# Designs tried in a protein design chat: miniprotein binders against a7tqs6. Part 21

Target 1, 250 residues: a7tqs6
Amino acid sequence: MNEDGSVCNKILIAFQDNDQIANLKESVLGEVFRLDKANTNHDENIIKGLTWSTKYYEVRYDLYVDTFDDFEEWCKDLISSEYDDLREVLSGIIVIDSYTMEKDKIDQNKLLGQLGSVLQDKFFVFMNTNKDISQDVIDELNDDNSMQLTSDSGNSVEIINYHNVSNLKLNQYNEKIGFERVREIIDTCEWSGGHRVQTVEAKADSTDVDLESVFNRLKEARLKYLEIEDEDEREQFALEISNEFAEFLQ

## First folded at step 7 (miniprotein)

Design p32Y
Fold by ESMFold2-Fast, scan of step 7:
Structure p32Y (fold): chain B 250 residues (1-250), chain A 80 residues (1-80)
Amino acid sequence: as target 1 above (250 residues)
Amino acid sequence: MSDEDRLRRAERLMMWAEILEELGRIDRAIKYYERALEYLRRVAENTEDPELREELEEEIAEYEEHVRELRERLEELEKE
């Protein structure tokens, strides 16, 4: 709970329980949340009192680390009405699992769509560990998912590759990928609890930045990007928005 | 259900119980903690690893005390 009596911001991160989970936790907690093993026990499921800092604001948050063996069971639990209170306090969710192109075993896309719909304004990231899925396929899947959700006025899941064989920081559209993209999504999310507090750096710059307006504009830009059907036009729009907002992202 | 599945389910239930506790849903939090404790007790009874049993018994005692404190808090809230 924040000092003003509001509930502390919360992020849920859920890992598929497999032989790679220790390595995945080390990489994701280290790279996304800057949680070093020297100062943080990666075996803990609840990590409280963390600070998310950008050039323009600081917020306090708690991190909840869940694991699942069966994605369908985990996802259906979280979608259920029993978990309404829990979903409402989350600022967002990150799922780390293998994305499957085989639709006959698990209707993963349907479950992701259903979860996205109930999360509403919360961020939703699916971090794909399947090495066989290229960045081009990921870009296409994100376009497809976003187009479906813009007609329904819901949250779109964003699929991000965990493995980056090319060692590139940007995709073909000059957009961030990998862990940097996850951080960008968190930087611009709508935190559910408390006011955004300006950082010392922002104060020193003597700049009155309307963060709420910036975040709303970025959200609108994402939705507009998704409604552009021409690939060349979409690429040009993405570049213009990226240049316009580069200074507001960490 | 395996003991590993029971431990995973217990950890998830305790995590959700803590969130509900922070939300002021004390009655619901108690129910989630009690379900988690049932799983932990079962693993402690089944395990042949004395180190794991001792660790689980300590964890069980801690959460039993926490539930007791929550029940007292709920009783005080209900008196008003």
Scores: ipSAE 0.396, ipTM 0.746, lowest interface PAE 2.5, mean pLDDT 77

Design p39L
Fold by ESMFold2-Fast, scan of step 7:
Structure p39L (fold): chain B 250 residues (1-250), chain A 80 residues (1-80)
Amino acid sequence: as target 1 above (250 residues)
Amino acid sequence: MSDEDRLRRAERLMMWAEILEELGRIDRAIKFYERALELLRRVAENTEDPELREELEEEIAEYEEHVRELRERLEELEKE
């Protein structure tokens, strides 16, 4: 049982090593993980004892910050059987790099699919730094990646734009985007049950709704949405889920 | 593999070694640290930057001591 395991609830975040990496670390660690540079050394590779807090629970987690130059080399290590037990302690992975729309797109997508295939119970986010890719394109890529790369293996990468040039809060499917989407994915990930603690606010002002079942349903809805091949069916499903959670999504 | 690549890979190996220690896989943690140390020693030998060399030599010494302590712990566990 996970509840007896103290070694779990780890998030791996990996940055492409480029001239923007210091700015990317500041933005991602600040906006996603609420890590103030004044109180946290953003040059640390291991940040332990962090608290992930929602309205409904708190959980302790550790953040592991990696950098890579060669994405293929990095993926091959992480995919290898040598890393099986290491992947097991992860709650998920976030990769920050430029998504390729030009040449070598097939190779990058192949690597993302291979990595996704070994992350069945983990979240997998690719945060795209390529400014030429609009939100509409990201929406299409997520649809395509779900269908073509993962092939019903139970896990797929979600591509999220780092840059929000349109200053939109939601995409065309009424879904969160940018840093807030990353936080939503983490909010609903499969944390170890032994480290998940109800917050004082949730305990004091609790609803009769089973929050765990709501989060599980949101997680299931996300996976089902990504697995739907027909665009019309996917749109209908999005509307059904939106209506189902309308009261919850204050 | 450039020296920059060696440093990135060494840090990555040390990061995973720390997780292996938490998992109680001391034997595997030692191997990951030793692979990282090989890379750090290579950079220290190759670099013309005396500040970087001094930093790396100090880091190497610290992790060599850590590996020595892990080996002692592993030997004690094997006795039991």
Scores: ipSAE 0.732, ipTM 0.901, lowest interface PAE 1.0, mean pLDDT 79

Design p39R
Fold by ESMFold2-Fast, scan of step 7:
Structure p39R (fold): chain B 250 residues (1-250), chain A 80 residues (1-80)
Amino acid sequence: as target 1 above (250 residues)
Amino acid sequence: MSDEDRLRRAERLMMWAEILEELGRIDRAIKFYERALERLRRVAENTEDPELREELEEEIAEYEEHVRELRERLEELEKE
């Protein structure tokens, strides 16, 4: 039988090699991927056979855990043609490092932009470990980054604070932050291959639904929701979308 | 390049080689395994830590055997 499409759905997570790396691995693998140190060796570079589950689907994936000392060298390697096969099988990348707004920010932002340009249709998250950067600053940076990619030239990086110094659950725009935002990004990413509908009513009579279309509809609905300026109209739209997806899951 | 840098580079090259192997790119996988092995050998030769040297020598032997098996598979594929 043909074996194509079996090697996909990989997530690459890369940590800056510093004194905090053991704590960062424990927190990120535990909070984002639900991999407790008791049942998973956090020193493994390849963690296979994981399941990502949402209300709407389940998919199997593997996690690639990398470390770097020199971020520029790591970025240049990953951008190179030697890594094109790796980039193709990835659903996304998460980098854990300190974000800077000072003299070296031009180099770091340039590298993030170059890496983003080769990550089409893949999520790209930078988890910032610098405690001096507030959530409001992160919100502004992400708005700037998203406005610079309006075509199919690549993917913009989303910067997410690792530390929740202010103990916030949501940002100023009522959006998820921290680990919950990372999970939301993974929930809505474009996985390859088949998806298993998680609801028991999946066997109900329904037209064959393209899950890619469902994900596109969710993305479209979120963008429309955010563009509605009237609070009452936004609430009504959210209810209509919820009803639409509830009917789909029957 | 420090020995610590060589070890990190070797780990990434090994990970990349395993991905290429899964993708059926056996020839490319062999090349990346060989590049990783060269870095591991240099660390094993330079280290003053006998425990690390023993661990690296064991790892090197294991991957050298794996590369030999991959070369045999590649030869079989080329005949088909």
Scores: ipSAE 0.148, ipTM 0.612, lowest interface PAE 5.6, mean pLDDT 76

Design p39W
Fold by ESMFold2-Fast, scan of step 7:
Structure p39W (fold): chain B 250 residues (1-250), chain A 80 residues (1-80)
Amino acid sequence: as target 1 above (250 residues)
Amino acid sequence: MSDEDRLRRAERLMMWAEILEELGRIDRAIKFYERALEWLRRVAENTEDPELREELEEEIAEYEEHVRELRERLEELEKE
């Protein structure tokens, strides 16, 4: 049991072991979790007692930092029944690896699909470190992954580029990319509510709106957003969702 | 598989053992600790770095003691 008594609210982040792992840990832990080397030892496998804070809530979580050399072996371990208790305490998984050749892509997609199938109601992010894979390709992959799931399943891997070599602009209305997209996914993930506390700042702006309903709508919007193929329609949808949630921010 | 890969494997197994212990799955935690100890012992036997060997031997001793304590706890829970 962690400090707040919770046995849930764990995030697993797994890095491919390569020459860049130290730089990747510094970037991802720093930018996504806001853990710099002054505050956290990036070589720790278990980082306990962290706080995830948004405008609407605060929740305590632990971060599990794993490393693998063989993605297939790692996936098979996590899918196995020996890891069922471990999977149940996770709020989500982030994998940092290279999305590479077409044949490697096919095998990798199969493994991602198999892992996703055992991550019911958990977020699943794959951060692609291959700089040669364009955002357009990533968008197509995410659309394809979303389409293979029923609307009721709610489970799909989202592939997010680590590198932003095209200098794509961020959209403040939920068309984020890179690290900010990862943070948005975590903001809306299914936390175990036992230790959720509204921040002092958020309490000043509090409404009688049901936050559970808001988060359920955000999850639905995320799935629908991934299924939109046309960029103009996707942007319009993001604006509509932003406007809908603006009603709850008063 | 390099010794560094073996140490990473052991660290992963230790992490999962700690989680299982938190969940009260003492029997499963013991099994994961024992698997991790097997990897640590192999590295300790094969390493030519005396400092690393001493560090690993200390870590092995600490976890072997922890596993002994867990086994005693499990026996108390399973009095038949």
Scores: ipSAE 0.238, ipTM 0.646, lowest interface PAE 4.2, mean pLDDT 75

Design p4L
Fold by ESMFold2-Fast, scan of step 7:
Structure p4L (fold): chain B 250 residues (1-250), chain A 80 residues (1-80)
Amino acid sequence: as target 1 above (250 residues)
Amino acid sequence: MSDLDRLRRAERLMMWAEILEELGRIDRAIKFYERALEYLRRVAENTEDPELREELEEEIAEYEEHVRELRERLEELEKE
C-alpha cells in the first residue's frame, strides 16, 4: 500500500513448470529485474518494495512470481471475473513458455488473445523459449497481433525470443531485442501513482514533468511506428520521436 | 493432479490472497487461503518425505492462524 492508500504497481511473471524453463528462472529475474543470488531467495514468490529506475523517473513496485503446469487452466483463472480486482492492480504480465506453431490440442494463440483482451491498460509479454522459432517469425506474429486488436478491444501480446544467437542488445536500427526489449516495455508502461522524477542534469530543476503524458505519447508513437510498413520511414520516425522526447526533457 | 502441481497451485492461491488482503477484500482472501490450505494438507498427507511433511505442517499451522485472525477481523468489520 502506498502512502496515498493506493494498491497498484504490481508485476506478475509466470513460468511454465518444466525443467528446461525452471533452469532459466534465475537468469530471467536477474536480467529483467536485476535480482541477484545474494538478494533473492529461490523459494520466495512475492518480492515487495522493489525500485524500477530509469534516467527519467523512479517508482516502487512489487514482483509476483508464479508457475503453471497447465497454461489453459492458468489463463482461464486469470481471465475469470473472480480475478477482476487482482488484474486491476497489475502494471503488466510476463509469461515465459515455449511457443509452438503446431496446432496442438491446446490453441496457445487463442489463449494469448483471450488473456490480452482483459489486459487493456497492462503490458503483456510472452518470452519464447522455443529455439526453433526465428526472429522473422516473431516479428510477423507481433505485427499480426497488433493489427487484429483495436485500442478499444484490449491489449495485444508482444512475443520476445529468449534465445539470441547474437551478443547484441540492439538491431541495426537501434531497436532493442531480447531482455533489453522487455525492460524497454516496462520502462514505458503506465505506472500508477508513486512516481519520483529523477534530475536529468546536474542542476536541480524546479519544473515538474508529467510522466503520464510522456508515457502516453510514447505509447502513441510506438503504435504509429508499428503501422509504418517502410523500414526507412520507420527508422526516420523513430529518430524524430527520439529527438522530440530528448528536447522535451531538456 | 500431482503433489507438485498441488504445491504450485497452493503457492499461487496464497500469492493472490495476499493481494486481496491489501485491497481489503478480506472475505475473498479467506477463500483463497482456504483453497490453498486444502492443497497443502493433501500433499502433507500424501508425502513420504518427513522433511517436506514437517515444513508443510509448519506452513499450514501459520496460515491457519492467519485465516483465523482474518475471520475475526471480518466479523468486526461486519458489525460496523
Scores: ipSAE 0.564, ipTM 0.833, lowest interface PAE 1.7, mean pLDDT 77

Design p4R
Fold by ESMFold2-Fast, scan of step 7:
Structure p4R (fold): chain B 250 residues (1-250), chain A 80 residues (1-80)
Amino acid sequence: as target 1 above (250 residues)
Amino acid sequence: MSDRDRLRRAERLMMWAEILEELGRIDRAIKFYERALEYLRRVAENTEDPELREELEEEIAEYEEHVRELRERLEELEKE
């Protein structure tokens, strides 16, 4: 119903339906979005009015929780023109499924590439549940995917392991992995519908004032001083300006 | 296709329909709701579980009413 960008800022998370889906939803919603069962019903398909907060901004978003049996069908739906309106409101997509290194890899990678091509300016994460794929392999896959971006305007998928067998927070290159990496991607995504503004850190010491602003204020003060016809009012104004600048330069 | 698969597809179509309503795409939302209703009706016809059948029949009736309201709203918007 909203006619402006207030209907934007949606994140789609899609799970493959398998025997582990309840555990996966609990882990991902809890660890990435900080939505515990005490605070949120994990069976809801639409979770509205969430806030994403960083040191530099705060934005409101909604989370859409989808489930699929057939990844190919799901990808074809999202790529189709019928879903253009749905894609436009997304800030990004997270898919939770098993990544394969076998013959099926060619078809899966093709689908991921096709989906990525229609997700311009949106993040695209594939969270891999296959325990047989090591972090070193994930690092190589992501390097390969990044190198392929030179020919198309679409986004590359980033593959992130769900299972952290080594229980490490960083890979051998000092890069974040797992849920922490997913959060980093969301932190740096291009939000729309709301204005992202970095919060200006308040200066603890008043000696670190913006000199350009002080200079402009001094110019304006000098012009006003010259316009004051009453001598007593002029002296009072000079004292007020002196006190104002003394507070800035203390 | 299993009845479980039909229910999951209906759920997905309902989710997308609700999103389309928020976007003001009432014409597309109606289409997605009607496709979801087709899946729900098939499960209701196939199920041997009387409790599930009753639940689905109630859900079908609620969404049929919702689609009717959306069609009325769409008709009013098209006259503007």
Scores: ipSAE 0.370, ipTM 0.718, lowest interface PAE 3.1, mean pLDDT 77

Design p5L
Fold by ESMFold2-Fast, scan of step 7:
Structure p5L (fold): chain B 250 residues (1-250), chain A 80 residues (1-80)
Amino acid sequence: as target 1 above (250 residues)
Amino acid sequence: MSDELRLRRAERLMMWAEILEELGRIDRAIKFYERALEYLRRVAENTEDPELREELEEEIAEYEEHVRELRERLEELEKE
């Protein structure tokens, strides 16, 4: 693998085909990926050579836009062993569909669990378009999902409301919601190959550092954390490292 | 299966085929393109919309040529 051209860092976005799909594509591509409809054809299913930039790093990625009619069929294909090598190049998946609280909830949750089980160490976001589901309900669903991460198998999905009718910026726990939460998840995902890390002070002169250097620093920080005998000092050190590398640790 | 669903499936298969090409899995890319082309040909045969038919015929011709080129590349790799 070469650092400049490794096949990796691909994000898959999948939309349920419905009457709102054009509006959903415009909003998601615009708000999450900063792709203006005026400058980007939202009917393209493959958008290559994009740059994801934070104050700590930048990385090249490709965006793949899929549309499904039958969520079960779509999930079964993606879960299958035929797609093993295809899943490996993904950094994560965003599904835009209506989350159900009714009888179909069992089938939908089972499919989400099965898909999550093959997306180990990749982000998995479900953007809910069902406006009847409140933020408080979403918070409870995500709390339940996070408790399952310590179970035997797989990754859990994070459910994020597409609609923000109350125009809130944070939930009751002071956590980001909506499109800004999706961006936060992408900011902290496990990108691979060919990354460049930039310090805030070095941005003006284009000082680049491989993303692996940041992970090596975090590894060193972990070892120092284990050497700290005092619990208060250990907690303070963890907070300092978390604040310094917030976009990599969350 | 509706023609609209066939077009969606073809588009998805072609998207994955392009990733398979990047991975160097030319054999698998050809199979994904061939499955996509089967869907496109069915829609072209079924549609009574002349504009859609012309668009599909052009797309089919382009991907048939692309598959032909991929098959030549695969044959060269077999010789090595």
Scores: ipSAE 0.707, ipTM 0.885, lowest interface PAE 1.1, mean pLDDT 79

Design p5R
Fold by ESMFold2-Fast, scan of step 7:
Structure p5R (fold): chain B 250 residues (1-250), chain A 80 residues (1-80)
Amino acid sequence: as target 1 above (250 residues)
Amino acid sequence: MSDERRLRRAERLMMWAEILEELGRIDRAIKFYERALEYLRRVAENTEDPELREELEEEIAEYEEHVRELRERLEELEKE
């Protein structure tokens, strides 16, 4: 029996079993994966046949929804050779749990490092549910993880705050945070074969467009046209703009 | 450990068993199903709710039959 390359593109989401788990599942499945309760059973452990779509590509994937009550036991299981077949098909892992700030921090970070070491070429996200950890602390932790240049330590995990207590859209470095950052990580992950590159559709003219944004772009194009001093460049620019707006103005 | 926690562990093991079946790792899938069945049997034995016991006994019987079919499939693959 040979493995074929078609069994791949799985995302594992693992939730700490606590009194908030139902709310966490609703938020993560809804906000990250666009799976609301109206059209998806959030109590399902395996959600098959999903599509991840960006402006550049489309790929089919499945979600594996796991629950743990002992993070150390769960990590040791997933690291073990019994789980090597499972790890091979994963595009990445998202863990939703409380990040430890005090005396147990070393043990939790050690486990995250060990797990990271077996997730080479896969994304690894830890969504922190501890409200006492600020975005600035998260930024520092992620910076520290990225500075390992020569050590044989495990691959860095990216820590992302679940709670947005400060109602921030971006961090101090103008980087995405929260659910938007998780989506950005998934957008840029290395999916296995079977993804379809997004191409310009024959029906691009039928795409819904914000009329105000079209008029603003036209105004900007007009101003740029008037600034071009070379007649040949001006004529070329006019053709480029005409082609760009042809799909919206017919 | 509560029965509620045992049911959640059984569900998790069943999920991993199903994934292993999809990957063609039938021998590993059987082991995960059997571990899950151990948890389900303990809850069925411990519960004072006759309706839950009946539901669990039905689920146990279904998965025991599924494991039997997987074992037959594994024997056939090994033979080929």
Scores: ipSAE 0.358, ipTM 0.697, lowest interface PAE 3.1, mean pLDDT 77

Design p5Y
Fold by ESMFold2-Fast, scan of step 7:
Structure p5Y (fold): chain B 250 residues (1-250), chain A 80 residues (1-80)
Amino acid sequence: as target 1 above (250 residues)
Amino acid sequence: MSDEYRLRRAERLMMWAEILEELGRIDRAIKFYERALEYLRRVAENTEDPELREELEEEIAEYEEHVRELRERLEELEKE
């Protein structure tokens, strides 16, 4: 629980159980969350009291590490109505597994689409460990996701390669890839309550302004606006937010 | 069903129970802990490793006490 008494933000990471899982945990926890074995026990499934920090804000979060051997079973459990409250409290999910191009056995794409449909307003990342799938194929899958995997009202999964065989920093569309893309997704996710956000006005005077943090602040403001029941209070809040972002909107 | 699978299921259920507890969903947290305890008890009964059995019995006792405390808390909350 955060200092203001709100529930701490949560991220779920789920790893496919295989002989590389120790190496995968070390890499993902180390590279994405900056948690190395010197300061964190990678065998723990709950890591609490972490801070996600950008140049514009800080937020407290907890990390939950799950392991599965049957993706279909794991996915169907998480999709079930029994997990409605649990899914809602998550800020996002990261799955680390091998992506399959074979569609005649387990329909992995169908399961990803079904899970995506119940993760509205949450980030959903699938980190692919299959080395045979190139970055170009990943780009194509992500471009098609909204048509192939997502229901009309659902969220689409983003597929990111774990292995960087070609040692690239950007894809063909000049977009971040790998661990840096995962970090970018987390940077811009819709954190709920109990975070410290620096004023955008203070950062507007800098020459190196990150537009992502401005949009993230606007998303937080929109959510707070929708939760205000008093009409006069909502109008006052809207005016304050508009004034805060006035320099960015012109 | 392997003991390895049972231990993994228990660990996952306890992870979710902890989240439910923080959310104030005490009744649901109790149910998740109880399901996890069923898996742990079965492994403790089946294992031929006395060290693992002792470790599991200690863990079971700790979580049974925790569930007892959660039940008391739930009764207090429902009372008022």
Scores: ipSAE 0.719, ipTM 0.893, lowest interface PAE 1.0, mean pLDDT 79

Design p63W
Fold by ESMFold2-Fast, scan of step 7:
Structure p63W (fold): chain B 250 residues (1-250), chain A 80 residues (1-80)
Amino acid sequence: as target 1 above (250 residues)
Amino acid sequence: MSDEDRLRRAERLMMWAEILEELGRIDRAIKFYERALEYLRRVAENTEDPELREELEEEIAEWEEHVRELRERLEELEKE
């Protein structure tokens, strides 16, 4: 039934239909999903049989590529009950469009909020193509959104700049930006049960656990943990090690 | 709504119908195809461009045949 993730683990990417769409598809599909034109048809609406790999797991997924010219119509369709089956199989959504700071276009933020409310346990990324919006403004918008939505599931849109005008690698909070941030969001999303966890012997034989190697790695991890002076870095390292050895610690 | 808007809506509805068909939701796919076909028929009816009308009529006929095949498949699934 769910043998290979065929009925779940879909990512929806929606592009504004404009004269830049070919360039946007090439950039997003290439940089985020590692799909170049040499081996993938960027004009396909459904790209099947992809693998998402991290240090800790691999999962099979499919990519749905949509286009819209009327963002309001697109949002209303996707929010509607007719699209329940589509939303159910999604791991997340990426919208590529121009974000507006115009006071008379409050409707865009309203639509993003409404769409976010129906994306339970799914990531929601808005990749902003508006070159006039700086990273500092994006950081402020994301910070405000996260603070306002603490009463519910925490489902809110994360706005990420498509253009890196300032050639920054990290934002003011030492966090990833751009395509690398999108990849980080996908890395940490809640995939439906089609994933497999990588272990120290995952590619050879996951059933024959080398306990000596596990104990040596845990000992090494303890020593490294104690050497980390920064508290935030220690917490991140502890989380990484916990995830790496979850099945051995049981 | 302009005819240009109708064509854009038809294109998006066709895409979603194809996705629903891939997901095995043949019943919902048929509804989306039918909605798309309504928009295409309106443009074919309203257009003063005979070339566009002919192209749309051919496209409509092809999708009507596809929907007919989907309805037959849905009927067989419901029987068994």
Scores: ipSAE 0.236, ipTM 0.599, lowest interface PAE 4.4, mean pLDDT 76

Design p66E
Fold by ESMFold2-Fast, scan of step 7:
Structure p66E (fold): chain B 250 residues (1-250), chain A 80 residues (1-80)
Amino acid sequence: as target 1 above (250 residues)
Amino acid sequence: MSDEDRLRRAERLMMWAEILEELGRIDRAIKFYERALEYLRRVAENTEDPELREELEEEIAEYEEEVRELRERLEELEKE
């Protein structure tokens, strides 16, 4: 239980059960969550007490690792009212499966839409393992989804390619892709309020202007300026002070 | 439904039961554990692998004890 008495900050990751699942777990848990097989058992369904750290904050979370063979059955279970309490504690969901453009498997998009409709306040990532789908196609799918989200009928799912055949770090729009994109989504997700701890780095890099410090420095600068009797040194000091405050005043 | 499907379903139900237990939904947690136990018992009955059967029987016994403890906790909470 958390300090405020509520349970929260859980991430659900669900893998398609196929002959590649061991390799997928190793890659995803290792690259996204920094969980090496040497330090963690990748066969555990619940991994507790993890820390997510960014430049700006730290938060504790638990990882729930699920496996499915029938995506439709899995989606129907998770969408159902019986799982309502469980969905509420999630910060987001990552599904690892093969995305299809085939007409005979169009129901996958319908299922993603239905699941997205109950996850509006949570991140929803679909990591595509289908090598036949290029980054350009993924970019188009996500661009369309993003436009729909600004109108009334948008899907909340973001599709991310698992395979990076071109060994690129950014897409054509200068956006992160692959595992780094997944990490960026987690970095910016809405963790449960009150469970984030601001890091010392974030405090040092704060963009909030401490007006008391600024006023005290200006007061000191004024007194020092008045003590400078040489005109050239006084002019140089004024330029130095102006440069020092340029970042804070603009 | 295959025995492999039953094991996967049991694992999911067990995971969700543990989450419900953390949420304080003891009543729901018990129901999910009982559903999972039914799947595990089916596989234990059907399997010809003695090692798997022994493993499943040990797991079943452990979760049956968990359910017993949860039922006692639920009774205590209901008295309040």
Scores: ipSAE 0.323, ipTM 0.689, lowest interface PAE 3.4, mean pLDDT 77

